VH-VL binders against Metalloproteinase inhibitor 4 (TIMP4). Designs and how they scored, part 9

Target 1, 195 residues: Metalloproteinase inhibitor 4 (TIMP4), of Bos taurus (Bovine) (o97563)
Amino acid sequence: CSCAPAHPQQHVCHSALAIRAKISSEKVVPASTDPADPQKMIRYEIKQIKMFKGFEKVNDIQYIYTPFDSSLCGVKLEANSQKRYLLTGQILSDGKVFVHLCNYIEPWENLSFLQRESLNHHYHLNCGCQITTCYAVPCTISAPNECLWTDWLLERKLYGYQAQHYVCMKHVDGSCSWYQGRLPLRKEFVDIIQP
Below, E stands for the ipSAE of ESMFold2; O stands for the ipSAE of OpenDDE; V2 stands for 0.75 times the mean of E and O plus 0.25 times the DockQ between their complexes.

## First folded at step 2 (VH-VL; framework fv_sotevtamab)

Design s02c (from s02 with heavy chain S102D; at its last look DockQ between E and O 0.04; V2 from the best seeds 0.00; counts 0 for: pae E 7.4 > 2, placed apart)
Fold by OpenDDE, look of step 2:
Structure s02c (fold): chain C 195 residues (1-195), chain A 120 residues (1-120), chain B 112 residues (1-112)
Amino acid sequence: as target 1 above (195 residues)
Amino acid sequence: QVQLVQSGAEVKKPGATVKISCKVSGYTFTDYYMHWVQQAPGKGLEWMGRIDPEDGETKYDPKFQGRVTITADTSTDTAYMELSSLRSEDTAVYYCATGRYDSSWYFDYWGQGTLVTVSS
Amino acid sequence: DIVMTQSPDSLAVSLGERATINCKSSQSVLYSSNNKNYLAWYQQKPGQPPKLLIYWASTRESGVPDRFSGSGSGTDFTLTISSLQAEDVAVYYCQQYYSYPTFGQGTKLEQL
């Protein structure tokens, strides 16, 4: 399984849902009702703590599904623990919530303060911005609504300084730029500005 | 029906501490911030602080920082506001208030208010 | 802190006439990302808590009569009562929630 690097903001924007949840239990289940289908899924029973995105599509999520095999980008979560996760994922045609390794899934404790706050509104409020991953130099924007993400270029890791401390914000004129909690934002972000 | 019911009026001496309760019903207590607002007699409204009942996180206005403590008991769906080192200027009606999650910083639900009188 | 200033401090209006209350913020409460104004209006009658009338500067709260309307953007906002009713006598407050909440000093609306 290989995933293209993406900023957390992008992950949230490209996901159908984003939730904070605990994992209660896990169960291996068939991928389909077809007995001839050997594919398996892991069904996690979750306790949803908060929903940041997707409330217009789904109300209360009890189960999330992921491929059993890691080769199919299955995600292994720690069940029966007090560990909280940020889960992003998609909603399948049958209504099931689906997550895989390429989704933004992190223990809640690993998230920066800015990231936690940005999940409330700022990420999805700025989905009109394009975040472009810089892999090499030169790296330039192709449109005013584009932010260049340089964590991979400068730090050679997925979630570096920009991922942890910056939001790509859209301006009134349609342009976008990186902000590190310096602008007055919605109340959730005010806590960052004035902790 | 959403209800915020506050404790009764208090009379305190200067230097004392007062603790006001706000019991909620009609909604999930942990889903919304609980705010406290002060209103001196004949005066305007002043935001004191808020608590996230889900995790107990608090924020306070600097004016009250150090003297105010906001707590929440999720077992009883009750929020508390404690104000210490009371002064005559603290004589006021105190409101608990809450708002929708998406707009938790304007207030569509209010308690009936609690009058605190500070006098020697 | 964002300072909210209302004008006038008091206003007397005849029944059936228009009442206009202004509110000015020391800085813009318009959020550029969503183009929303983080401004609310409240009505408070004696012995009662404030009642939410308007939020997002112009959205009327459920149950609020149509004669109440909010307008404005950025730093200047207006609450309008198109035709004053006797029950509208109260103190009105604007409140920003762009940052930590602050309220205007209030406008006392009386019947002329």
Scores: ipSAE 0.021, ipTM 0.585, lowest interface PAE 6.7, mean pLDDT 90
Fold by ESMFold2, look of step 2:
Structure s02c (fold): chain C 195 residues (1-195), chain A 120 residues (1-120), chain B 112 residues (1-112)
Amino acid sequence: as target 1 above (195 residues)
Amino acid sequence: QVQLVQSGAEVKKPGATVKISCKVSGYTFTDYYMHWVQQAPGKGLEWMGRIDPEDGETKYDPKFQGRVTITADTSTDTAYMELSSLRSEDTAVYYCATGRYDSSWYFDYWGQGTLVTVSS
Amino acid sequence: DIVMTQSPDSLAVSLGERATINCKSSQSVLYSSNNKNYLAWYQQKPGQPPKLLIYWASTRESGVPDRFSGSGSGTDFTLTISSLQAEDVAVYYCQQYYSYPTFGQGTKLEQL
């Protein structure tokens, strides 16, 4: 399984849903109705805590699915636990919610305050911005609505400082640039640093 | 055991503000929405709004938008509902409510209710 | 906004007899992807908060007697008490949770 790197904002923008949930249980199920298909999936029963993006006419998702086989990008989540997850994923043609290793899936406690605020207020409003991964110099903007993601270049990490602390925000002129996002609710003001 | 314990009954004059508390025990306060529901005398139940205790985000029914403020204090596991510019028709029992299992939008746990009386 | 309408507004039933309460939604509360009806039923006695009886239209909450059952799909739902007991005298509410919660106006069930 090989994943193209994507900033958390890109994950939210490209996913059909983004939710905070706990995992109640798991069950191995067939991947399709075809009895000749040997592929398996894991069905996770979830308790959805909050939906940040998804079908607006439905409040809750009950199940998510992932490949059983790790070579097909299956993801293992801790079931029967109080652990809370941010889950991003897609809706399959049969209506099933599908997640895999290349989606943005994190324990909720690992998210920064900016990421938590951005899930509510910023990521989905700024999907008109493009985020481009910089792997090496030179790395330059090719469009005005583009932000350069430098965590790989500077930190050799999938999710470094920009992933944790910045959103790519659209300006009134249609251009985009990095901002630290809105100040957290109920938090004291602090100075911000922009790239 | 899961418990939602609300503050006591209040008597207010028109134009005043009331703030009701709902203290939670027996589950992780930040895992589930906390909802507030109004029940006027001899009338049915009306959903007022809810809060996500983790980050303070709220949603309100348009009927109450602008007059209701729901907050949460995670250090004390307590939610609050504040209703301003009180009118006589706001005389009601107010409930906090939450749902722990498989959906946060039907309510298997309710506070005991807080009677708010608005009179001249 | 989904309007929930209950019928009747009040109902008197003899002990041991069957009671039936209807609930209609202005829009379907069936989500086709999971095939679940987002509907709950509550019982409320004087001076008490509502008590959850039924969720997902037909699933009984833990500790609710077998005489309570829920049925229906889409827009039309029914709460049935197969053999009324004196303790079942209360007001009953349906509630949809397909979107922002709304409740029916209530049905007062009395002993005949």
Scores: ipSAE 0.017, ipTM 0.618, lowest interface PAE 7.4, mean pLDDT 85
ESMFold2 (binder alone), look of step 2: mean pLDDT 91; pTM 0.938

## First folded at step 4 (VH-VL)

Design a06 (from t11 with heavy chain Y106W; framework fv_tixagevimab)
Fold by ESMFold2-Fast, scan of step 4:
Parts: sequence; C-alpha cells; structure tokens
Structure a06 (fold): chain C 195 residues (1-195), chain A 123 residues (1-123), chain B 109 residues (1-109)
Amino acid sequence: as target 1 above (195 residues)
Amino acid sequence: QMQLVQSGPEVKKPGTSVKVSCKASGFTFTSSAVQWVRQARGQRLEWIGWIVVGSGNTNYAQKFQERVTITRDMSTSTAYMELSSLRSEDTAVYYCAADYLTGDHWYYGMDVWGQGTMVTVSS
Amino acid sequence: EIVLTQSPGTLSLSPGERATLSCRASQSVSSSYLAWYQQKPGQAPRLLIYGASSRATGIPDRFSGSGSGTDFTLTISRLEPEDFAVYYCQQYDSSPPLTFGQGTKVEIK
C-alpha cells in the first residue's frame, strides 16, 4: 500500500471524522454480505474520549472498520490497552466509520502541544487554506491562500518540525500563513523559500 | 524506477581526499534524498550523511562532520560524497542510497542502492 | 544517538525452518521509521521491510516484520536457500545520525 502525502491539517480537513479514542477489542468481520466475497475487515470496538470533527453525522461511535490486509492499507491498533489514539476517517454510506493506513492515526502522546490545540481550535477552521508540499528550491507561493510545506526539503520527513509546530491560518482577507503562536516564522524557512 | 550508479574504485594515500559520485537515472532524482553509508570489511553498515536533492540541505553524522561534504549537481543528476584527511580506517566500500517523495507517495527507507565504491587508503 | 542491538549475532538453521531476528533500540523508535535490510556477500543491501511491518515491493510474503517502541522482530516463516544472508535493522526516526544494528548472520547449519 502507498499513501498520498498529507499534512495533519489536510487530514482533518478532508476527513469526515476526527476523534480521540481507546481500543477495547478487535474482531475479524466480512467486508460484505456476499458469502462468495473473500475480503475481510477488522472491526475495532472503541471507547470514544473526545470528538474534534463529525458532530453533525455521528455521536458515540462504538466501532471503526479497517481493511484486514496491510497491502490494502489496513491499520493495526493495540486493543485492550490504555493507549489513546487520534483517529481520522470517513463515514460510509451505511454509517460505518472507516479508517485506513493513509488516514492521520497517531498515539495521543506523540502529538505536540500545538497539534493538540489545533485539533480543538485551528485545523477545522482553516480548511480554506491550501497546503503545498515543496519538492525543490525555489519553492514560492503561487496563491495568497497557500502555505508551503517544507519538512521534506529540510528534514527528509513528511512530519517534521513544521508539521508538528505550525498551522496554516487563514486571515480575514483570505490569505494564509504559517502560525506557531506569537513567535515569528523561523528565519531558515524564509531563507529557503525566498532565497 | 530510479537506478544509482557509482564511480569506480579509488586507492588513496593517507591525508588526501576522495570524491565518490553517484549518478541517478530515472525521473525521481529531484524529489529524492541521497544517503551515504560505508562498510569496512567484516564490519557493520555505518551511516555518513544525507542530502535532500531538491533543497541541497545536508546532515552528517558527528563522527564525519568535519571531514565530509555531500553535494549534488542537478544538471547531471549526480550526488557526490567527498571525504578529506583520509586515514587507513577509512578503507571501506562506500554506498549511496536513495529514498524519494512523489506527488502520490513517499518510499520509506533506502529503496534504491548504488553498487558500492571500494576506497582503499594505504601508504 | 539511538543504538540498535540485534540478536542473535549468528543464527544457524536449515532450509524450511523459521527464523526470528530481534532488534532492540536504546530508546523508543516510531514504527513508521524502522526498516530491515538483507545483504549477501559482495552486494549492496536490499530493503525488505519499511515502517516496521510493510513489505517492500517484490519481497516474498515469507518475510514479515513486527514490533513497536524499543522491540522489533523480523520473521522468515520458512527459510529458502537464497535467504541465508546478513540482516540489518535501521532506524530513521532520529537524525543525525541514522543508525543501523550490527547485523544478524543467518547461516546453514
């Protein structure tokens, strides 16, 4: 399986659901009601701790579903554990919550302070911004609502310092820029993006 | 579908420098990171450093930081590793290896490897 | 730096047997950034597993990876003659430096 690169903010913006949950148990289930269909899914029973997105469509989620095989982007989660996960995903036409490897799925303890704040107050409000991955220098803004994502260029990682400590914020005039709190954007980013 | 081809063997005197090349073919060089790893006979793999081709940004292991320079030439799709102040303990096979990011996915780990370049340091 | 310790140093087995190779980290490594490589004499290493458990393209399904935190395992369910080689784990979570384990040699008994 392969996944298109996506910033945490894009995952929240493009997912129907974002929650914090514990995994209570797992069960292998058929993917469809057709007995000739050999495809399987894993159904995880969860304890929902907090919802960040999805209030309009679902309440008190009991189960999430993921493909059985890792080749089909199935996710393996630790059941019967005190581990808390951030889970993003989609809501299928039959109401089932679907998650897979290409969603933003992270142990809660691995999230930075800004990422936790952004789940509550920033990501879902700034989905009007465009986040663009920089592959090479020069990498220059092409639209006012664009934030340039430089973790690959600087750290050879999709989720580096910028993804952990910045959010792409939309201003009242429709433009967007990276926000780290009251601190200005680091000089290294400015020097690389606009040499 | 990237392939890496390295320059040929080198024999150097102590105190000199060696520059090994790693030429990429295929269309992903610009979105790749090229890493350099060495292996002395019968020893483990030892990481030297990497360069993100698109930006030219580099990182080096502290052991090599004062002696190694990794560069790339976009026009020839070639990465270089230059090691100065050579010692007998630098005798090893030097490998370049790449991982890369495309618009649709990232290949994790060192997906593509060069064939290796034997560098011998002797008096 | 993160130190990776592989065990055993040498594993002597016959074709058809299961091989289990261990890699332990001196501090926690995200599963997303743990890889396994195979190296045969005179050859460059070959990527087997990335992200602790995902098989690289073209790698037979007898190879599997597992683990999280500080303990990782590579399993070869049924050894073929071509599987007798040296195996290395690598972390790329913390850089610089990226680090490799010292290797486990799987040899014919």
Scores: ipSAE 0.437, ipTM 0.772, lowest interface PAE 3.0, mean pLDDT 86

Design a09 (from t11 with heavy chain Y100I; framework fv_tixagevimab)
Fold by ESMFold2-Fast, scan of step 4:
Structure a09 (fold): chain C 195 residues (1-195), chain A 123 residues (1-123), chain B 109 residues (1-109)
Amino acid sequence: as target 1 above (195 residues)
Amino acid sequence: QMQLVQSGPEVKKPGTSVKVSCKASGFTFTSSAVQWVRQARGQRLEWIGWIVVGSGNTNYAQKFQERVTITRDMSTSTAYMELSSLRSEDTAVYYCAADILTGDHYYYGMDVWGQGTMVTVSS
Amino acid sequence: EIVLTQSPGTLSLSPGERATLSCRASQSVSSSYLAWYQQKPGQAPRLLIYGASSRATGIPDRFSGSGSGTDFTLTISRLEPEDFAVYYCQQYDSSPPLTFGQGTKVEIK
C-alpha cells in the first residue's frame, strides 16, 4: 500500500469524520455478508472521547473498520491501552466508519498544541485554502488561496515543523496564508518561498 | 525502473579526500532526498547525512560534520558525497539511498538503494 | 541523539520457526518514522517495514512490524531459508542524526 502525500489540514478537509478515541477491543470480521467472500476486516470497538468532524452524519461511533491486510492499507491500532488516537476516515453507505493507512491517524500525544486547537477551530473552516507541496526552489504561489508546504524541503519529511505548528488560514478577501497562533511566519519558510 | 547507480571502488591514502557519486534514474530526482550510509566490514550501518535535492538543504551527523560535504547536480541527476581527511577507520562500503516524494505517492524508508562503493584507506 | 538498541544480538533458529526481534529507543519515536531493513552478505540493505507496521512492496506477509513509543518489534512468522540475514531498525523522526540499531543476526541453528 502507498499513499498520496497530504497535509494534516487536507486530511481533515477530505475526510468525512475526525475523532479522538481510545481503542477498547478488536475483532476479525468478514468483509461482507457473502459467505463465499474470503476477505476479512478488523473491527475496533472505540471509546469516542471527542468528535471534530462528522456531526452531520453520525453522533455516536461505537465501531470503526479497517482492512485486515496491510497490503490493502489496513491499520493496526493498539487495543486495551491508555493510548488516545486522532482518527480520520470515511463513512460508508451503510453507516460504517472506515479508516485506512492513508488517513491521518496519530497518537494524540504526538499532536502539537496548535494541531489540537486547529481540529476544533481552524482546519474545517479553512478547507477553501489550497495547500501545495514544495519539491524544489523556487517555490511560489500560483493562486491567492494557496499556502506552500515546505517541510519536505527543510526537513526531508512530510510532517515537520510547519505541518505541526501552522494552519493555512483563509482571510476575509479570500486569500490564504500560514497562521501560527499570532506569531509571525518563521524566517526559514520565507527564505524558501521567496528566494 | 527506479534506481541509483554509484561510482566504482576507490583506494586512497590517509589524509586525502574521496568523492563518491550516485546517479538517479527512473524517478523525479528533484522531488527526492538522498541519504548516505556507510558500513565497515562486519560492522553496523552508520548514517552520514542527507540532502534534499530540490532545495540543496543538507544535514550531517556530528561525527562527520567537519569532514563531509553532500551535494547534487540537477542537470545530471547525480548526488555526491565527499569525505576529507581520510583515516584507516573510514574504510567501508558507502551507500546512497533515496526517499521519493511525488504528487501521487511518497516513498519513505529508503526504498531505493545504490549498490555500494567500497572505499579503502591504506598507506 | 536517539539511540536504538536491538535485541537479541544473535538469534539462532531453524526454518519454520517464529523469529521475534526487538528494537528499543532511548526516547519516544513516532511510529510513522520507524523502519526495518534486511541485509544479506555483500548486498545493500532492503527495506522491509516502514512506519513501524507497513510492509514495503514485494515483502512477503510473514514479515510484520508493531510497536510504538520506545518499543518496536519485527516478527517473522515462519522462517524460510532466505530469511537468514542481519536485520536493522532505523528511526527517521529526529534528525540529525538519523540512527540505526546495531543489528540482530538471524542465523541457522
Scores: ipSAE 0.589, ipTM 0.815, lowest interface PAE 2.1, mean pLDDT 87

Design a10 (from t11 with heavy chain D104S; framework fv_tixagevimab; at its last look DockQ between E and O 0.05; V2 from the best seeds 0.00; counts 0 for: pae O 10.2 > 2, unsure alone 74.3 < 75, placed apart)
Fold by ESMFold2, look of step 5:
Structure a10 (fold): chain C 195 residues (1-195), chain A 123 residues (1-123), chain B 109 residues (1-109)
Amino acid sequence: as target 1 above (195 residues)
Amino acid sequence: QMQLVQSGPEVKKPGTSVKVSCKASGFTFTSSAVQWVRQARGQRLEWIGWIVVGSGNTNYAQKFQERVTITRDMSTSTAYMELSSLRSEDTAVYYCAADYLTGSHYYYGMDVWGQGTMVTVSS
Amino acid sequence: EIVLTQSPGTLSLSPGERATLSCRASQSVSSSYLAWYQQKPGQAPRLLIYGASSRATGIPDRFSGSGSGTDFTLTISRLEPEDFAVYYCQQYDSSPPLTFGQGTKVEIK
């Protein structure tokens, strides 16, 4: 399974939905009604805690689907657990909510304060900005609405400090730049305020 | 106006430590990297190490690995270099320098330099 | 560690003359990794050239850089009084340590 790297903001902008949820159960199901199709999916029953994006396509999500096999980009989630997840994904033509390894899926407690706040107030408002990964120098914007994603250059990893603590913010003049967002309250307080 | 302002001269005895400060202004400190370079009288510039300000990740030249600690305080936009177990050969001017100063154009080069801090190590 | 050797050690010239400074690396260095600095007595270095050939902000066009592989050159097309200084090349190749050349002093004849 190979994924194109994307900043968390890009994941939210390009996904049909973004939710915080717990996983209540799992069941292995056939991928289609075609009996000749041997593919399987995992159907996760979820308890949606909050929806950040997807309001106009779904009301409340009961099930999400992922390929059974991780080599086909299936994702393993802890079922029957109090563990909360940020889930991003797509809605298939048959109405199923589909997630896979290349979506942005994280345990909720692994998200920074800025990321949690940005899910509510920043990412979706700034989808007019472009985020471009810098793998090597020189690396220069090609348009004013572009932010350069440099976690690879500075930290040699995909989700570094910039991914966790910055939003590519669109300004009135149409330009975009990295903004550290609203500085987080102490972590304990953020969990209370934004459950 | 982009600036790095360093702490004043230090006179130290061998075996002690020195901590030099480097205060940034006029650019986004948290998205930058701060490097430390020294120069003894009549000698070439010598790279000591750097810190990626946002993450706090550091990298040191092997020569200094066991004696140097580079830190920063994001609330005051200040980087620090502490050199321990000082020897007479550590007498030099110590510079801080910054790169990655804009979010629009990245290249390798130390664009902004501090004024230098003379550290004298003598008995 | 990549050793940078600059030549000449001292370059004695008059204002208005062309200065040509050489930097030779002990191993091949990608042009993206090479920079040139100017240092005047009692002052911090100043970035002149990055990426072997690109001028830093505010650097006059009389300064130019060239070269690749192991051989790099800084040229000052017409020396001004303020250009008499020591010049260093520097490489950023891959991982630390970053290294500097020993410098070329450009002095008034």
Scores: ipSAE 0.271, ipTM 0.660, lowest interface PAE 3.0, mean pLDDT 86
Fold by OpenDDE, look of step 5:
Structure a10 (fold): chain C 195 residues (1-195), chain A 123 residues (1-123), chain B 109 residues (1-109)
Amino acid sequence: as target 1 above (195 residues)
Amino acid sequence: QMQLVQSGPEVKKPGTSVKVSCKASGFTFTSSAVQWVRQARGQRLEWIGWIVVGSGNTNYAQKFQERVTITRDMSTSTAYMELSSLRSEDTAVYYCAADYLTGSHYYYGMDVWGQGTMVTVSS
Amino acid sequence: EIVLTQSPGTLSLSPGERATLSCRASQSVSSSYLAWYQQKPGQAPRLLIYGASSRATGIPDRFSGSGSGTDFTLTISRLEPEDFAVYYCQQYDSSPPLTFGQGTKVEIK
């Protein structure tokens, strides 16, 4: 399984949903009702703590699905644990919530303060911005609504300083730029999103 | 056109309460925070507090913590600021102002202001 | 709380001149959380700059904001007659109160 690096903001923007949840249990299930289909899925039963994105599409999520095989980007989560996860994923045509390794999935405790707070507003409200991953220099924007993500370039790790402490914000003129901070831009706005 | 329209001037006795209203229009009220600021004659702006409209969460300056209550009615797109135990030094123009989130960005600042409400506290 | 000190207290200039207003913070303020307001007599303040350097909607390009850390500047490249007013900086980085500077009065020479 290979995934293109993406800023957490991009992950949220490209996902149908984002939730904080605990994993209650796991079960291996068939991918389809067709007995000839050997594909398996892991179905995780979750306890949703908060929904940051996707509340217009789904309410309380009880199950999430991931490929059984890691080769198909299946995700291994710790069931029967008090561990909280940020889960991003997609909603399949049949209504199932689907997650895989290329989704932004992180233990909640690994998230920076800004990341945690930005999940409520700043990420999904600024999806009009393109965050461009810099793989090499020179790295330049091609449009004013782009932010250059340089964590890989500068730190040689996926989630560096920009991923942890920056939000790509769209201005009134349509341009985008990084906003840095240890605190959310307005943390008091966090609660206006449905839990 | 985004605007905040405040209630009219008030004349109050010391020890009484005043409640100023601030009606919003032209923007998504539920996606805003309404702030209250006052200004005594010839003085600087003084922040009183705010309310996050969607959640109803409030935050007050320590100075006003025990005397101010900020509320909102989402059905009428109106915010309120009530100040109790009025003193002569509370005489000022009281402004409401709004920060708000759009579908594409947050407006970082009080970009919409009411016209102000003069509150006079005198014996 | 963060104290914002503006300077000068009064700036006397003529139309067409450049105005430079300073706002100094008692401690570092993120640029994302610094705003400038204009207030004319008998009127409510008007947001000019947010995020230290972003112009609010409808604000002429003769207004610009800059700075970081503890030092921020509002510049009016060429003063128009309607620009003579009091200007306030505000920070909303720290916990309440959201403090304002004491203001700089730009008056006509």
Scores: ipSAE 0.008, ipTM 0.540, lowest interface PAE 10.2, mean pLDDT 88
Fold by ESMFold2-Fast, scan of step 4:
Structure a10 (fold): chain C 195 residues (1-195), chain A 123 residues (1-123), chain B 109 residues (1-109)
Amino acid sequence: as target 1 above (195 residues)
Amino acid sequence: QMQLVQSGPEVKKPGTSVKVSCKASGFTFTSSAVQWVRQARGQRLEWIGWIVVGSGNTNYAQKFQERVTITRDMSTSTAYMELSSLRSEDTAVYYCAADYLTGSHYYYGMDVWGQGTMVTVSS
Amino acid sequence: EIVLTQSPGTLSLSPGERATLSCRASQSVSSSYLAWYQQKPGQAPRLLIYGASSRATGIPDRFSGSGSGTDFTLTISRLEPEDFAVYYCQQYDSSPPLTFGQGTKVEIK
């Protein structure tokens, strides 16, 4: 399987939904109603803990679906465990919630404080910003609403320090820049930036 | 798509240095990272360090920090590993390997390897 | 540095049998950063599994990986003649250094 790199903020902005959930069980199911079709999917039964995005399209999500094979970008999740996941994904035409390896899928305990806060308050408000992955130097902005993403250049990682501790934040003049946050945030500051 | 071809075998005296090359073909060299790993006869793989090709940033295992330098040349699509102050314990096959940035944070592995370069240190 | 310990050191099996290889880390490793490699005599290693459970391109579905925390497993469901080789686990969660296990040799009985 091959995926284009995407920052957590881009995943939230471009996905139909983002939720925190535990996986209760798994079941291998047919990908279609054609009994001659050997292609399979995994259906995970989830316990939805919180929804960050998707309120307009779905309410209580009971199942998510992913391809069986990792070559088809299927994702493997731990069922019947204490592990909480952040899941992003799409809603298919038939109403099924679909997730795959190219989505943002992360154990909740691996998320930084800023990332957890940003899922609630920052990512969805700053979808007007463009995050550009830097593959080589020189790497320069081409538009004022652009933030340069350098985790690969600095750490050989998709999600390094910058992805974990910065948000590409839009200013009133339409420009964007990286915001590191103040952790923990005080009440007054939260009230100002999160109306 | 990318292939890595390493330079030929080396025989060196203790106290000298060796520089092994790793030439990439294909078009993903600029967006890759190249790692160096060695293996002495009958021993495990031992990681030496990596270089992010696009920036030149390097990271080395502490055991090698004082003796190893990893570089790259963008114009020739070639990465280099130079190891100095050679001792007989440095006798090993040295491999370069490359990995690419993907959209899945689950995918960090050395998916393209060079054929290996035998470095023999003897006195 | 994270130490990876593989067990057993040697597995003697026949074609058609299931092989189960273990890799235990001295401290917790995110499953996202655990890989498995196959190496045959005189050859460079070949990536089999990345992210603890995802098969690399071109790797047959008889190879599967699982595990989290400190315990990881590579399973070969039905050994083929070409599968007799040395297998290494590797973590890339903590750098420097990236570390490899000492290897498990799967040999023909």
Scores: ipSAE 0.622, ipTM 0.811, lowest interface PAE 1.5, mean pLDDT 87
ESMFold2 (binder alone), look of step 5: mean pLDDT 88; pTM 0.906

Design a11 (from t11 with heavy chain D104N H105Y; framework fv_tixagevimab)
Fold by ESMFold2-Fast, scan of step 4:
Order: sequence, then structure tokens, then C-alpha cells
Structure a11 (fold): chain C 195 residues (1-195), chain A 123 residues (1-123), chain B 109 residues (1-109)
Amino acid sequence: as target 1 above (195 residues)
Amino acid sequence: QMQLVQSGPEVKKPGTSVKVSCKASGFTFTSSAVQWVRQARGQRLEWIGWIVVGSGNTNYAQKFQERVTITRDMSTSTAYMELSSLRSEDTAVYYCAADYLTGNYYYYGMDVWGQGTMVTVSS
Amino acid sequence: EIVLTQSPGTLSLSPGERATLSCRASQSVSSSYLAWYQQKPGQAPRLLIYGASSRATGIPDRFSGSGSGTDFTLTISRLEPEDFAVYYCQQYDSSPPLTFGQGTKVEIK
């Protein structure tokens, strides 16, 4: 399994839903009603704690589905624990909620304060911004609504300090820039993207 | 297929420097990171450092920080590890390994390895 | 520095048997950042498991990983002759340094 890189904000913006939930149980189920189909899925029974996105599409989520194998991007979640997850995902044509490894799926405890706040107030409202992954220097802004994502260049991480502590925020004039509350952009971010 | 090919074995005297090369093929070098790991005979694997090819940013284990320099040449798709002030305890097989950015942050394991370069430090 | 301690140091088994290898961390390691490698004499290590439980491409399904926090396990459900090797766990949660365990040797009984 491989995934295109995407910032947490992009995951929220491009997913059909985003929720915080606990996993009550798991069950291996057939991928289809055809008995000859050997494909399996895992169905997780969830306890939905909060919905951040998806209100228009689903009212009450009881189950989520993921491929059985990690090679097919299946996700393994801990059942019967106090562990809370942030889950993003799609809603399939038959109404099933589908999550996989390429979605944004994180133990809630791993989320920074800003990420938790951004799920409520910032990510969804700023989906008009474009987040561009920087693979090499130079990396320059091509449009006013663009924020440059440099975690890979600076830390060799998909989700480094920038993903954890910044939101690409849209201003009244339509331009976007990184926002970290009371703290300015780290100097190394400025140095690498604008040497 | 992704492949890394390292330079040949080296025999060095104490106090000198060694520079090992790691040539990449079969994948996009620019978007990758190259790591260096060594293993002395009968010992555990020991991480030395990494370089993000696209930026040239490096990070080194504290033990090596004053003696190691990792660089890359994008025109030849080659990464280098230079270790200075060699001591007998630096005798080991040195490996390079590469990974690349994906949307799956669980995939940061070293999935492509060079064949190893034996460095012997003896008087 | 996070120290990884593997046990047992040596595991003597016959083909067809189940192997269970332990890796304990000196402090909590996110499961997202734990990997397992196989190394045969004279060869570079081969990635088996990343993110504590995900099999790398091409790795047979007899290999599985599990665990969280400070306790991680690699299981080989039915040993094949080619599985006799040294196995290393690695954490990449705390960087620098990335650290490896000391290895568990799985040998023929």
C-alpha cells in the first residue's frame, strides 16, 4: 500500500466525514454479498463521540469498514479500549462509511492542541486554501491562496512540526498564509522556502 | 525496482577519513531521503544519520556529529557519507538505505538497502 | 535515547514451529514508528514490518507484528527454512537517534 502525501487540513477538506470515536468491537465480514467473492473487510462498531464533518450526509454512524489486508491499505484499530480516534473517510454508494490507511486516522492523544482546535474551527473553513507539498528547494508560492508544506524538507517526516502546529488560513482578500496562533513561523521554514 | 549500489571496500589508517558512495537507480532520487547505518562484526545495527535529497538537510546521531558529513550529488543520483578521525572501533560494514515521501507515515522503514561497504581501520 | 531490548537473545526451533520475538522499549514508542528487519549472514537487513503491524511489500503473511506502548512482538506462524536469521526491531519515533534492538537470532534446533 502507498498513498499520495496529504496535510491533515487537506484530509479534512477532501474527506466526506471527520469524526472522533471509540471502537466497541470488530468483525471480519465479506466484502460483498456474493459467497464466491473471497475478499474480506473488517467492520468496526463505533461509539461516535463527536462529528466534525459529514452532517449533511450521515446522521448516525454505527459501523465503519476497512480492507482486511494492510497491502490493500487496511487499517487496524484497537477495540474495547478507552482509546479515542480521529477518523476521516468516504461514504460509499451503498451508504457504508469506508476508512483506509490513506485517510487521516490518528489516536486523539497524538493530536496537538492546535489540531484539535482546528478540527472544530479552522480546517473546514479554510478549504479554499491550497497546500502544496515541497519536495525540493527552491519551493515558491505560485498563487496567493497557496501555503507551502515543508515538513519533508526540514524533518524527513510526513507530519512534522508544521503539520502539527499550523493551519493554512484564508484572509479576507482571498490570500492564504500559515497560522500558529500567538507564535510566528519558525525561522527555518522561511529560510528553506525563501532563501 | 529500486536499487542502491555502494562503493567498494576501504582499508584506512587511524586518523584518516573515508568517503563511501551510494548510487541510486530505479526510483526518483530527488524526492527521497538516504540514511546511513553501520554494523561492526557481531554487533547491532547503529544509525549514523540521514539526508533529505531535495533540500540537502541532514541530521546526525550525536555520537557521530563531529566526525560525519553526509552529502549528495543530484546530477549523479549519488549520496555520500564521509567519516573523519578514524579509529579501530570504526571498523564495520556501512550501509546506505533509502525511503521517500508518501501519504502513509507508517511507511518510514528503510525499505531499500545498499549491499554494504566494509571499512577496515588498521595500522 | 530510547533503548530497545529484544528477547530472547537466541531462539532454537525446528521448521514448522511458531516463533514469537519480543521487543521492549525503555519509554513509550508510538506504534506508527516501530519496524522489524530480518538479516541473514553477509546480507543487508530486509524490512519486514513497519508501523508495528503492517507487512512490507513482498513479505509473506506468516510474518505479523503487534503491540503498542513499550511492548512489541514479531510472530512467525510457521517457520520455513529461509526464516532462520537475526531479527531486529527499530524505533524511529525519537530522532535523533533512531535506535535498533540488539537482535534475536532464530536458529535451527
Scores: ipSAE 0.596, ipTM 0.802, lowest interface PAE 1.8, mean pLDDT 86

